# VHH binders against F-box protein At1g48060, part 10

Target 1, 365 residues: F-box protein At1g48060, of Arabidopsis thaliana (Mouse-ear cress) (q9lnf6)
Amino acid sequence: MKPQEEEEKNENMARKRSKSSSSLSIPLDIATDIFLRLPAKSVVRFSCVAKHWSSITTAPYFTNSFETRPNLLFFFKEADRFFVVTVPKPNRRPNESVSHTSSQILDSYQTPYPKHSCFTIKTESVHGLICFQRGTKPIVWNPTMRKFKPLRKPDKSWESLTVFLGYDPLERTHKVVAMPCDKASDECRILTLGSADQESWRTVKTNYKHHPSRGNRKNNYGPCRCINGVLYYLAEIDRHRLIGKFAFLGHSNVKNSLPMWVLEGEKKGEWSTYNFLPLSHYDRRLEFHFKLIGITNDGELIYVPNTVFKTFEVIYIDPIRKTFSLVKYEGVADKGFRQRNGLGEDKPLRGIQYSPNHVETLLSL

## First folded at step 19 (VHH)

Design f3 (from m6 with T108V)
Fold by OpenDDE, fold request of step 20:
Structure f3 (fold): chain B 365 residues (1-365), chain A 122 residues (1-122)
Amino acid sequence: as target 1 above (365 residues)
Amino acid sequence: DVQLVESGGGLVQPGGSLRLSCVASGFTFDSYSMGWVRQAPGKGLEWVSDISYRGDTGYADSVKGRFAISRDNAKNTLYLQMNRLKPEDTAVYYCAAQIEITWEGEWVFDYAGQGTQVTVSS
């Protein structure tokens, strides 16, 4: 059996191995559907693996379709790092007046501060984005993508300003709104994120000169709510008239009642005021350790700790049903968390900022 | 009226020990997290230690392993045992209730005492 026949067999085996890389190209529609069902973190990972996947996940049709459940995002700073943690909103247990449950965290990471950044004001989470202020310059943050985008100063002449973040459901764009705070003004600057002219502030005049409220440093910077593309914020007109339809869970110093403003009807712009029981009604001791940060989308008051020592707990209260739910989140502030993140064992977590109803977005800033 | 009265400060040599006490009145002591902050000459306010209403303790890196915070709720008293004192520990020490930090890094509290002077010098 002549040596020539063995060489031909080896070449044919080499040729057969090259053909079978049928790049099983998953159809775009199937791939899209799969990615829409994945956690944001997974989607981001996949996007890093192949350009093809990246093209899908960065496409506007995908980013606009990507929706996650509202969760609680919180973050704190230590030295030159942000620590970001996402915890799930527990399911409601309407039949239980009092419940104690445990949950795991969804995600946590650390990221460096943007260079030379001292953030002073934080907006609510609006369709997955949060806006900060560094002095008179806004900074947009996507917690999911772990990216910060500094913006230009809205107006060179402004010495003090407040920033709001909104979302236009028609255009499907985020809008950064800036107003001066040091004087009554009818001038507003609006920047649209994702636009080709992302660096341009558009001037819009308001009907009245007003002072937007910056809020209190201890509670919420610049109380603002974006509802169906409309920004509701607290403002003063002529020092006497508060013209602001705020769905604010106002910390009323009223020890005995929690006033809540609820927007009734999408179109009517009518607000109703409800008085609910304060946290002290459920447990007197807790009022000193927890603060109200807002209402979940499902109608529960959310109370979060001021300082976290060994355990991270969140309280959810249905003010209508008068249900109390304490949720302990495992993996936060414990020894393992601290070790993984290079945090001290005996140092409480402080200065925690909270963003209720946070949804993830894959929007590239 | 809310009162926090510190005591136990003084002059001590390096390596020495002091025990600070803070007696609280006018509020529900056992419901509050309590702690100590200090201010050295020419420096800003520095957090030293906290004890939660549950008894969890926290310490600044600068004092960890040397200082011990404790509380006696029956006596409405907060303690700070300070061992192996260093010149850098020289400061006015304030007892404070519900110590927090703003996002900007400013220490805030609901109540604080008048402070007690601790001087560590050879």
Scores: ipSAE 0.814, ipTM 0.933, lowest interface PAE 0.6, mean pLDDT 86
Fold by ESMFold2, last read:
Structure f3 (fold): chain B 365 residues (1-365), chain A 122 residues (1-122)
Amino acid sequence: as target 1 above (365 residues)
Amino acid sequence: DVQLVESGGGLVQPGGSLRLSCVASGFTFDSYSMGWVRQAPGKGLEWVSDISYRGDTGYADSVKGRFAISRDNAKNTLYLQMNRLKPEDTAVYYCAAQIEITWEGEWVFDYAGQGTQVTVSS
């Protein structure tokens, strides 16, 4: 079992010996500990005021140690602006089966719409990063640092491709994977983020010719997950549907091929199914205004609104314990938010994209 | 079968009023957000107004203060009261359920009617 993030922080604190100084300065190791306890936006602000603080907050030790909880991130566009909001996952109370609560947003900001004006698909949030694509050009986004990084096309000859984002927990690096999706191929392109010297596409041969399924353009998301250094995605071979697996664990470029496991149809396999109750079982009036977007890391189903009129509410359902929680988030969609952001009071918010299980990261792009 | 039937359109002078109605059948009307979109000749769809299943309303800037949307769940009927009509309001008005917009800017609906013509001309 992996050590808890809180336990690791407590161990680090207990091992450090406090160092004191006179009234004129704060020792570097104490300043580092203070910064590690701050919200990400505060750390970003402090990095702007002094070179020494920027040195602390951009160091690999700090960026890899920054503690954060998974949150729900969502974003939408209006006119020429791109709006981003982060809301916390509510604390679960163990003895409640149905609850209606309220909470505050964690952060919101707006920015000019990205230079590459339309992204048609996004990856899930993977260790704090999201990758978009328009056609064959990938764009990496760090919502915490408010930065977009366009990447070179993985291959000029590919007319159609799908981009995936993964994370190698052993190397502690993000990987961007591109695969052709208009014809089966046993080659893909991989790019490792986070190194200015090493950000180039390399060719990796897979064990099996296939092509991935494209994401659902209506909801602008791709059907993939990265779990412990393994990328899982839907794929097709000659109209057979299967699940592809692509492992990153500790690969250094010495070997450019990876094994692939597939499951087809109703064959005997290692997958299991779980039946869960529909949203209408809990409240029949909500079925058509909320959509299922995924599962939290702790197993709750997340339902989000399609259109937001006056209140922003999210539904969390634990399908095993059969609990229902509706959370109203204050600080978004209300009159104050709309006025501060130049949004009309009489226009619903629409076209909202959601990323569950988002963590904050200070990684520089 | 799902059916949305609009009525109440017609020819009206500038400054006049019309009331559009939309009778719904074949689905659970009171569980849906309902609204109106319009299409002027040779132009794309324009959202006009909608009303959530809970009664929250929204209006496009071009109609705010002049149009009022309402619903009667007992009669499965959606209404649009249009006052102080302008020539710019000339369009086919469609009743729609679950009005959404894609990231690419395309209007989409779960259901839509055949439309009713509104013409504002002297």
Scores: ipSAE 0.573, ipTM 0.860, lowest interface PAE 1.9, mean pLDDT 74
Fold by ESMFold2, look of step 19:
Structure f3 (fold): chain B 365 residues (1-365), chain A 122 residues (1-122)
Amino acid sequence: as target 1 above (365 residues)
Amino acid sequence: DVQLVESGGGLVQPGGSLRLSCVASGFTFDSYSMGWVRQAPGKGLEWVSDISYRGDTGYADSVKGRFAISRDNAKNTLYLQMNRLKPEDTAVYYCAAQIEITWEGEWVFDYAGQGTQVTVSS
């Protein structure tokens, strides 16, 4: 099953050991299997220490195979430092009642404040990448690899736009989409990441003149979600709000048009509304301390704190099963975390940005 | 109709004390984090202190050990006890609800009052 080249390497290693050599080599296929089983932070660390191991972890075979469970990513800045924390999503439970549990963070790191992390709004995490927007300039971030990649402006004549991040599961590529947001337009720009001959912006016309919602600038949350190669986003036509759809699948060869669908709530398609119970139903005091930031891939609503004083807690609500789960995450905001990171105990953590459904990726920007 | 009314400011000598009060109405005070920000002449807003709905407190380094924040939920009132005042504490002090900061570094609030002047001078 293994290639003949791998068998030759094994024979060479055996001969070296028979001669009491002080050098050791491991066949590439075995080293690759070892790295695929390690947590992402371990793979990154070993890549920094040994160039041979870095060649394994950056090979297309390895990066295409590496996956982790979706997690909640959050980050904040303090003075000249940039802090990133990853916490696990608790397992989905069909509980009928309120629960309070405790969990551990998965990872955290801090770096000097990177110049590319200044933004006014960001996308959700899509297949392990996040796209920042500062004015009209997009900046892509891979939190796992700790890399930022600024992109060219989509169009010099656009003074206002919204940036979206999507993933085409057939091509296995990320796409960045930009649309004007202050006035209706039937043009957008699309850039495919990871290809030098395709890393320029191309113009695509849409079926409708529209403009997307700018998103919530107060919370830096973009107005879209990418599901199986389809962007879903809020948009406006003549002050009417609607949900836009933008499919990526099989459209890499489309030069000037992509289909767009408008969803209506009560026409023949029978869009039923759900009225979810407010957070105050479960605990009245939580309504103003926690904010809704999204929904897990399992369908749970995620509420996070606005400001973190002494403890970091996240609320997960299953709106179908009517369950409430408050999870306290150990290893962040406590005395130990603050001391290890040079943070004062008397200053709350603020300005925290959250990205639900984050997966780790070794994709090189 | 949300209202935050500050009082207790005035002129004091260096080393003196003042107690600021903020009476809140028009919202569920006991569910909000409350705090104080200040603006010195010619400067931007500076966070001073806040207290969460659960009673956790935070203080800026410049006031730690000298100022004490507290709240009385039965009276919908927020307090700031200011001791060992310095000329650098001269500012308009604003009562605010839900003090947060944007990624760009801008202070934002759900509600804020009109402010009360504190002047520390001989």
Scores: ipSAE 0.574, ipTM 0.860, lowest interface PAE 1.7, mean pLDDT 73

Design f3 (from m6 with T108V)
Fold by ESMFold2, last read:
Structure f3 (fold): chain B 365 residues (1-365), chain A 122 residues (1-122)
Amino acid sequence: as target 1 above (365 residues)
Amino acid sequence: DVQLVESGGGLVQPGGSLRLSCVASGFTFDSYSMGWVRQAPGKGLEWVSDISYRGDTGYADSVKGRFAISRDNAKNTLYLQMNRLKPEDTAVYYCAAQIEITWEGEWVFDYAGQGTQVTVSS
């Protein structure tokens, strides 16, 4: 309860044009705590204005401590640019079975689409990063920092590969994993994102010769998930599908490490099946306009529109509590948004790609 | 069987008007977004207009203000009123359901008709 100190903190937040923190005499630990409470876009703006703030916001402690709540990221292309929008997951009301609400978008921007690029597959968002591949070259994207980083080819002799993105919670680093997908192999390449000295591909052997299974390349599901330092992905041995596991668990920079890998198949007794209410249960017309793209970290199903005319709406369903929530997000698809972005007033938004469970990260690519 | 049957095309003078119709059967018409695409001789497919399951409309810049799309869910029929026609509007017009575009930029549909010819010339 310190009104004077709170006012001083608020005044510093409002004075991003101030050149010097010494004129305000704010201790470093207080400034750090203030920045950790701000939205990512505010932290980025303050870092662009003053070198002292940039030293705080780029330090490993700060970037590792800076966390935001998960949101829904989506993007689409127009001409030589693509447009990126983030929307928050709404707080649901306890015990409410059906809800129709409105919310605001968190952020939107447009950025140049990398020239001469034909992205084929994207990963899900993993601790704020998304990875595409351009043929056999991986490209890492940080939507928060609005940067793409092409990586070296994992292996010059591979004609076809699949890229995965993972996160090691013990090291607090991202890993990019590449596997051949045109033949079975017990080798993969792994690269730890970080300093230039540590950004080289290393070879890791798996317990089994296998290759990743082709997934639906146009869905936002992606071919894999990284959970608590374990990468789960679909794989194939002799045309049988299975679930592969690859554990990172603090073994970064260990040459030729041997992670645990578990072969799982589609056999009776290994899987549990559950039924949830179909979307048509709530309104039969929604079935053809919305598609399921994933599950929130809280276990809710997320349905998004295929085409956006005048209103951007997202449906969240809790299959355990059997609740339904439709959220209309304002600030996108309307006339103002279209005018600010040079989009046709009467053209529906199409070809939209979605990444659920996206968190913002200040990691510099 | 799904059917989309277009009608109302023909020859018209510049500045004239036509009304296209598309009668749908074999699917739940009122749950689909419906629209029109066209293909001029020697050219690729061009989106013209569509109307959502809720009645929201969209138009290509080349036809905005001249064309009007509408639907009658009781008759399973999609319409396109085409006014102030120009020679550049000459094309085969196709009725389509669920017009989408892939990330690679390809037009895709759940259903499409066989098309009706519209020719604008003196």
Scores: ipSAE 0.573, ipTM 0.861, lowest interface PAE 1.8, mean pLDDT 74
Fold by OpenDDE, last read:
Structure f3 (fold): chain B 365 residues (1-365), chain A 122 residues (1-122)
Amino acid sequence: as target 1 above (365 residues)
Amino acid sequence: DVQLVESGGGLVQPGGSLRLSCVASGFTFDSYSMGWVRQAPGKGLEWVSDISYRGDTGYADSVKGRFAISRDNAKNTLYLQMNRLKPEDTAVYYCAAQIEITWEGEWVFDYAGQGTQVTVSS
């Protein structure tokens, strides 16, 4: 048996051992389902690794279907850096009146921040996006995608304006709403995000002239709330009529009570006032160390520290059940965090901004 | 009425030391973070140091290793030991309760004193 036949058999066996890497092409449907169950951070990473996966994760169907648990997002500036931290909301413990727990942070990152630039925070997180304002120009931020999108000035003639961020649940689109705030006006501009490359401001007239408030976060916990596609904000119609609908975050510094406005019934637009117990009721010592920043979707009040030194703690209070939960988050403000991020050891973290009920979105800006 | 009264300022030579004191009244001193801010001539307000209600301390980079903040809750008194003073430390020093910074970079506080002058010159 001639040596040539053995070589051909060996080459054919070697060629047959070129196992068809059957690119086990995961069916698109299965891949989609898998990605929908992954953390946003993982999805983003996968999108960077393969174009095929990127095509799935950037598809409108996928981005619209991607849902995450609401978490607490906070961010602060240090020099020319922007620090972003996400911490998980703890699970409710309805049977425990008082609890102390520890949790790890979910994610943290830093991004360059232009020196001497000030982005005024205008909104809380609305379906995963946050709106800033620089001068007369809105800036939309996606914390998940770590992208900022500067928008054009809504109207060239406007010297002072305020911006709001809403979400239309029917169209599944974010809308930026801009209004002048130096004078009473019935004019607003609306920009729909995610629509093709030609984002333009649409003019809409309101039924009445009004003067929207610029908002003071210290006093108003945000100038606007989007509930079921409707924007609620404070405005002056006449010198004597303040029409402000603040959902969930209207706090008047009344020493002995925490008044909250709650929208009753989606259709009737009726608001009710509830008086909750202040933080001092639960722990008097904490009254001056924590500030209210909002309410979770499930009805817990969120208190954060006034100043962050070596530890980061958040208080969650169910005002109805009268439960108190203090959560210490590990991995932020501590020595390790500071070292990793090149922050000083003996310097408090200052100017922290908080966004409760933050959900992640993969929307490309 | 809330009062914060600073003392201990004065004229000192470069390399010298001063100890500032601030006596608080009219509020629950032990429940507040306390600190010092300063304003040099022709300059804006600058944060110097803080001490938390738990005793955690923070310092501006410009004073780190030279200044030491402390508090005596029994006396409702805040202190700032200033060593190795420099001409650049010349300012009015204010005692303040709950020092914070706005997103825009403005220093804010719940309470502040009238200040004490510190002058470092040859």
Scores: ipSAE 0.812, ipTM 0.932, lowest interface PAE 0.6, mean pLDDT 87
Fold by OpenDDE, fold request of step 20:
Structure f3 (fold): chain B 365 residues (1-365), chain A 122 residues (1-122)
Amino acid sequence: as target 1 above (365 residues)
Amino acid sequence: DVQLVESGGGLVQPGGSLRLSCVASGFTFDSYSMGWVRQAPGKGLEWVSDISYRGDTGYADSVKGRFAISRDNAKNTLYLQMNRLKPEDTAVYYCAAQIEITWEGEWVFDYAGQGTQVTVSS
């Protein structure tokens, strides 16, 4: 009886040894390093393949470390579709006063857009997120993750409000700021984006009663920009148009208070007006077809088309060097793009919204 | 002063044709994209067609294949050839410069004319 039991034990031990398929688990550090070097789209794809990889790519340490180069993001609506396109910033050619180049798009996709759900754009891309407003409710969008997160309305009796998206570089958090826009107020509501369980509106008082002005609808300049943790927006105080500045100052020792300092730039001296040569200096006709949307991190003015017919072109101007670069982006608005996306050949792309200096984020909303 | 003056509207039978003209003055016509919008009774403003400063053309689906937009920069004139007209084409047609649409879906333009009435009826 004894020898048969030993053979079964040895076979069971041999079978247990053979199932040690050394799952060549890539060490966490190596995996992290690899993923940090991949395009966001690739990272997202990998995250869908294995739970282990998903755990890495969704971890705060990874999402906070993930950095991409700034690109131009733009999007437009057609019927019940939302089209999103990312194009790269071209390399500067400092030695060429005038250049014409072509580039491919980086990425494009479409997502369903309910016709009845008109979102108003309030902000450009802020550290990879874009904020919309539907009525009194903000909607945060991550273009990289292709996710929309409707937020709760501020718990104020405001009938008319505006929302801004900011980023606190100290806390490394996105913040949604809500303010009434129909009346002057010294109160704003702030929602810090983060873990679902911690998202609550907080009241912050400003130094002055004011209300954000309704930006010129023609100007792609969202009513608000976030620069280095400071929100800049046009506001009205006592019937005067002023530029409001809100700085997100990091955590004072009091855990729950985000001190927003409203600097009323009444002092003429701090805003240096840079007189740049207008686009018309380079080509008179272009001024009517392109709009300024911002400045690149390297100091080039970005001009984008109002309406796109057959070609999508962006103009980059170095105002200091007086260089003009026209970049034609292939793969958008052309016949191929239209065919792939079921767009009409003879219908111009309109209502395009642009987000300069868009960086991708893997933040889960 | 900027002026856009439309002409060529009228009453036509279904299947008929009209040619609208718009004469522009007071701005650099050749530098602008020009187009046509229309407003039917009780309806909102509808984009019909535009032509870029480069000569690229666009058409609404409702008029594609029937309407043709053109321009004569030397005459500062915009044209809209309308063929195979339908009762649904009945509207006031406006010539406009730099037709755009807001994100909210509102049509905007830099300049627009007073419009010309087009009526398609049996």
Scores: ipSAE 0.821, ipTM 0.939, lowest interface PAE 0.6, mean pLDDT 85

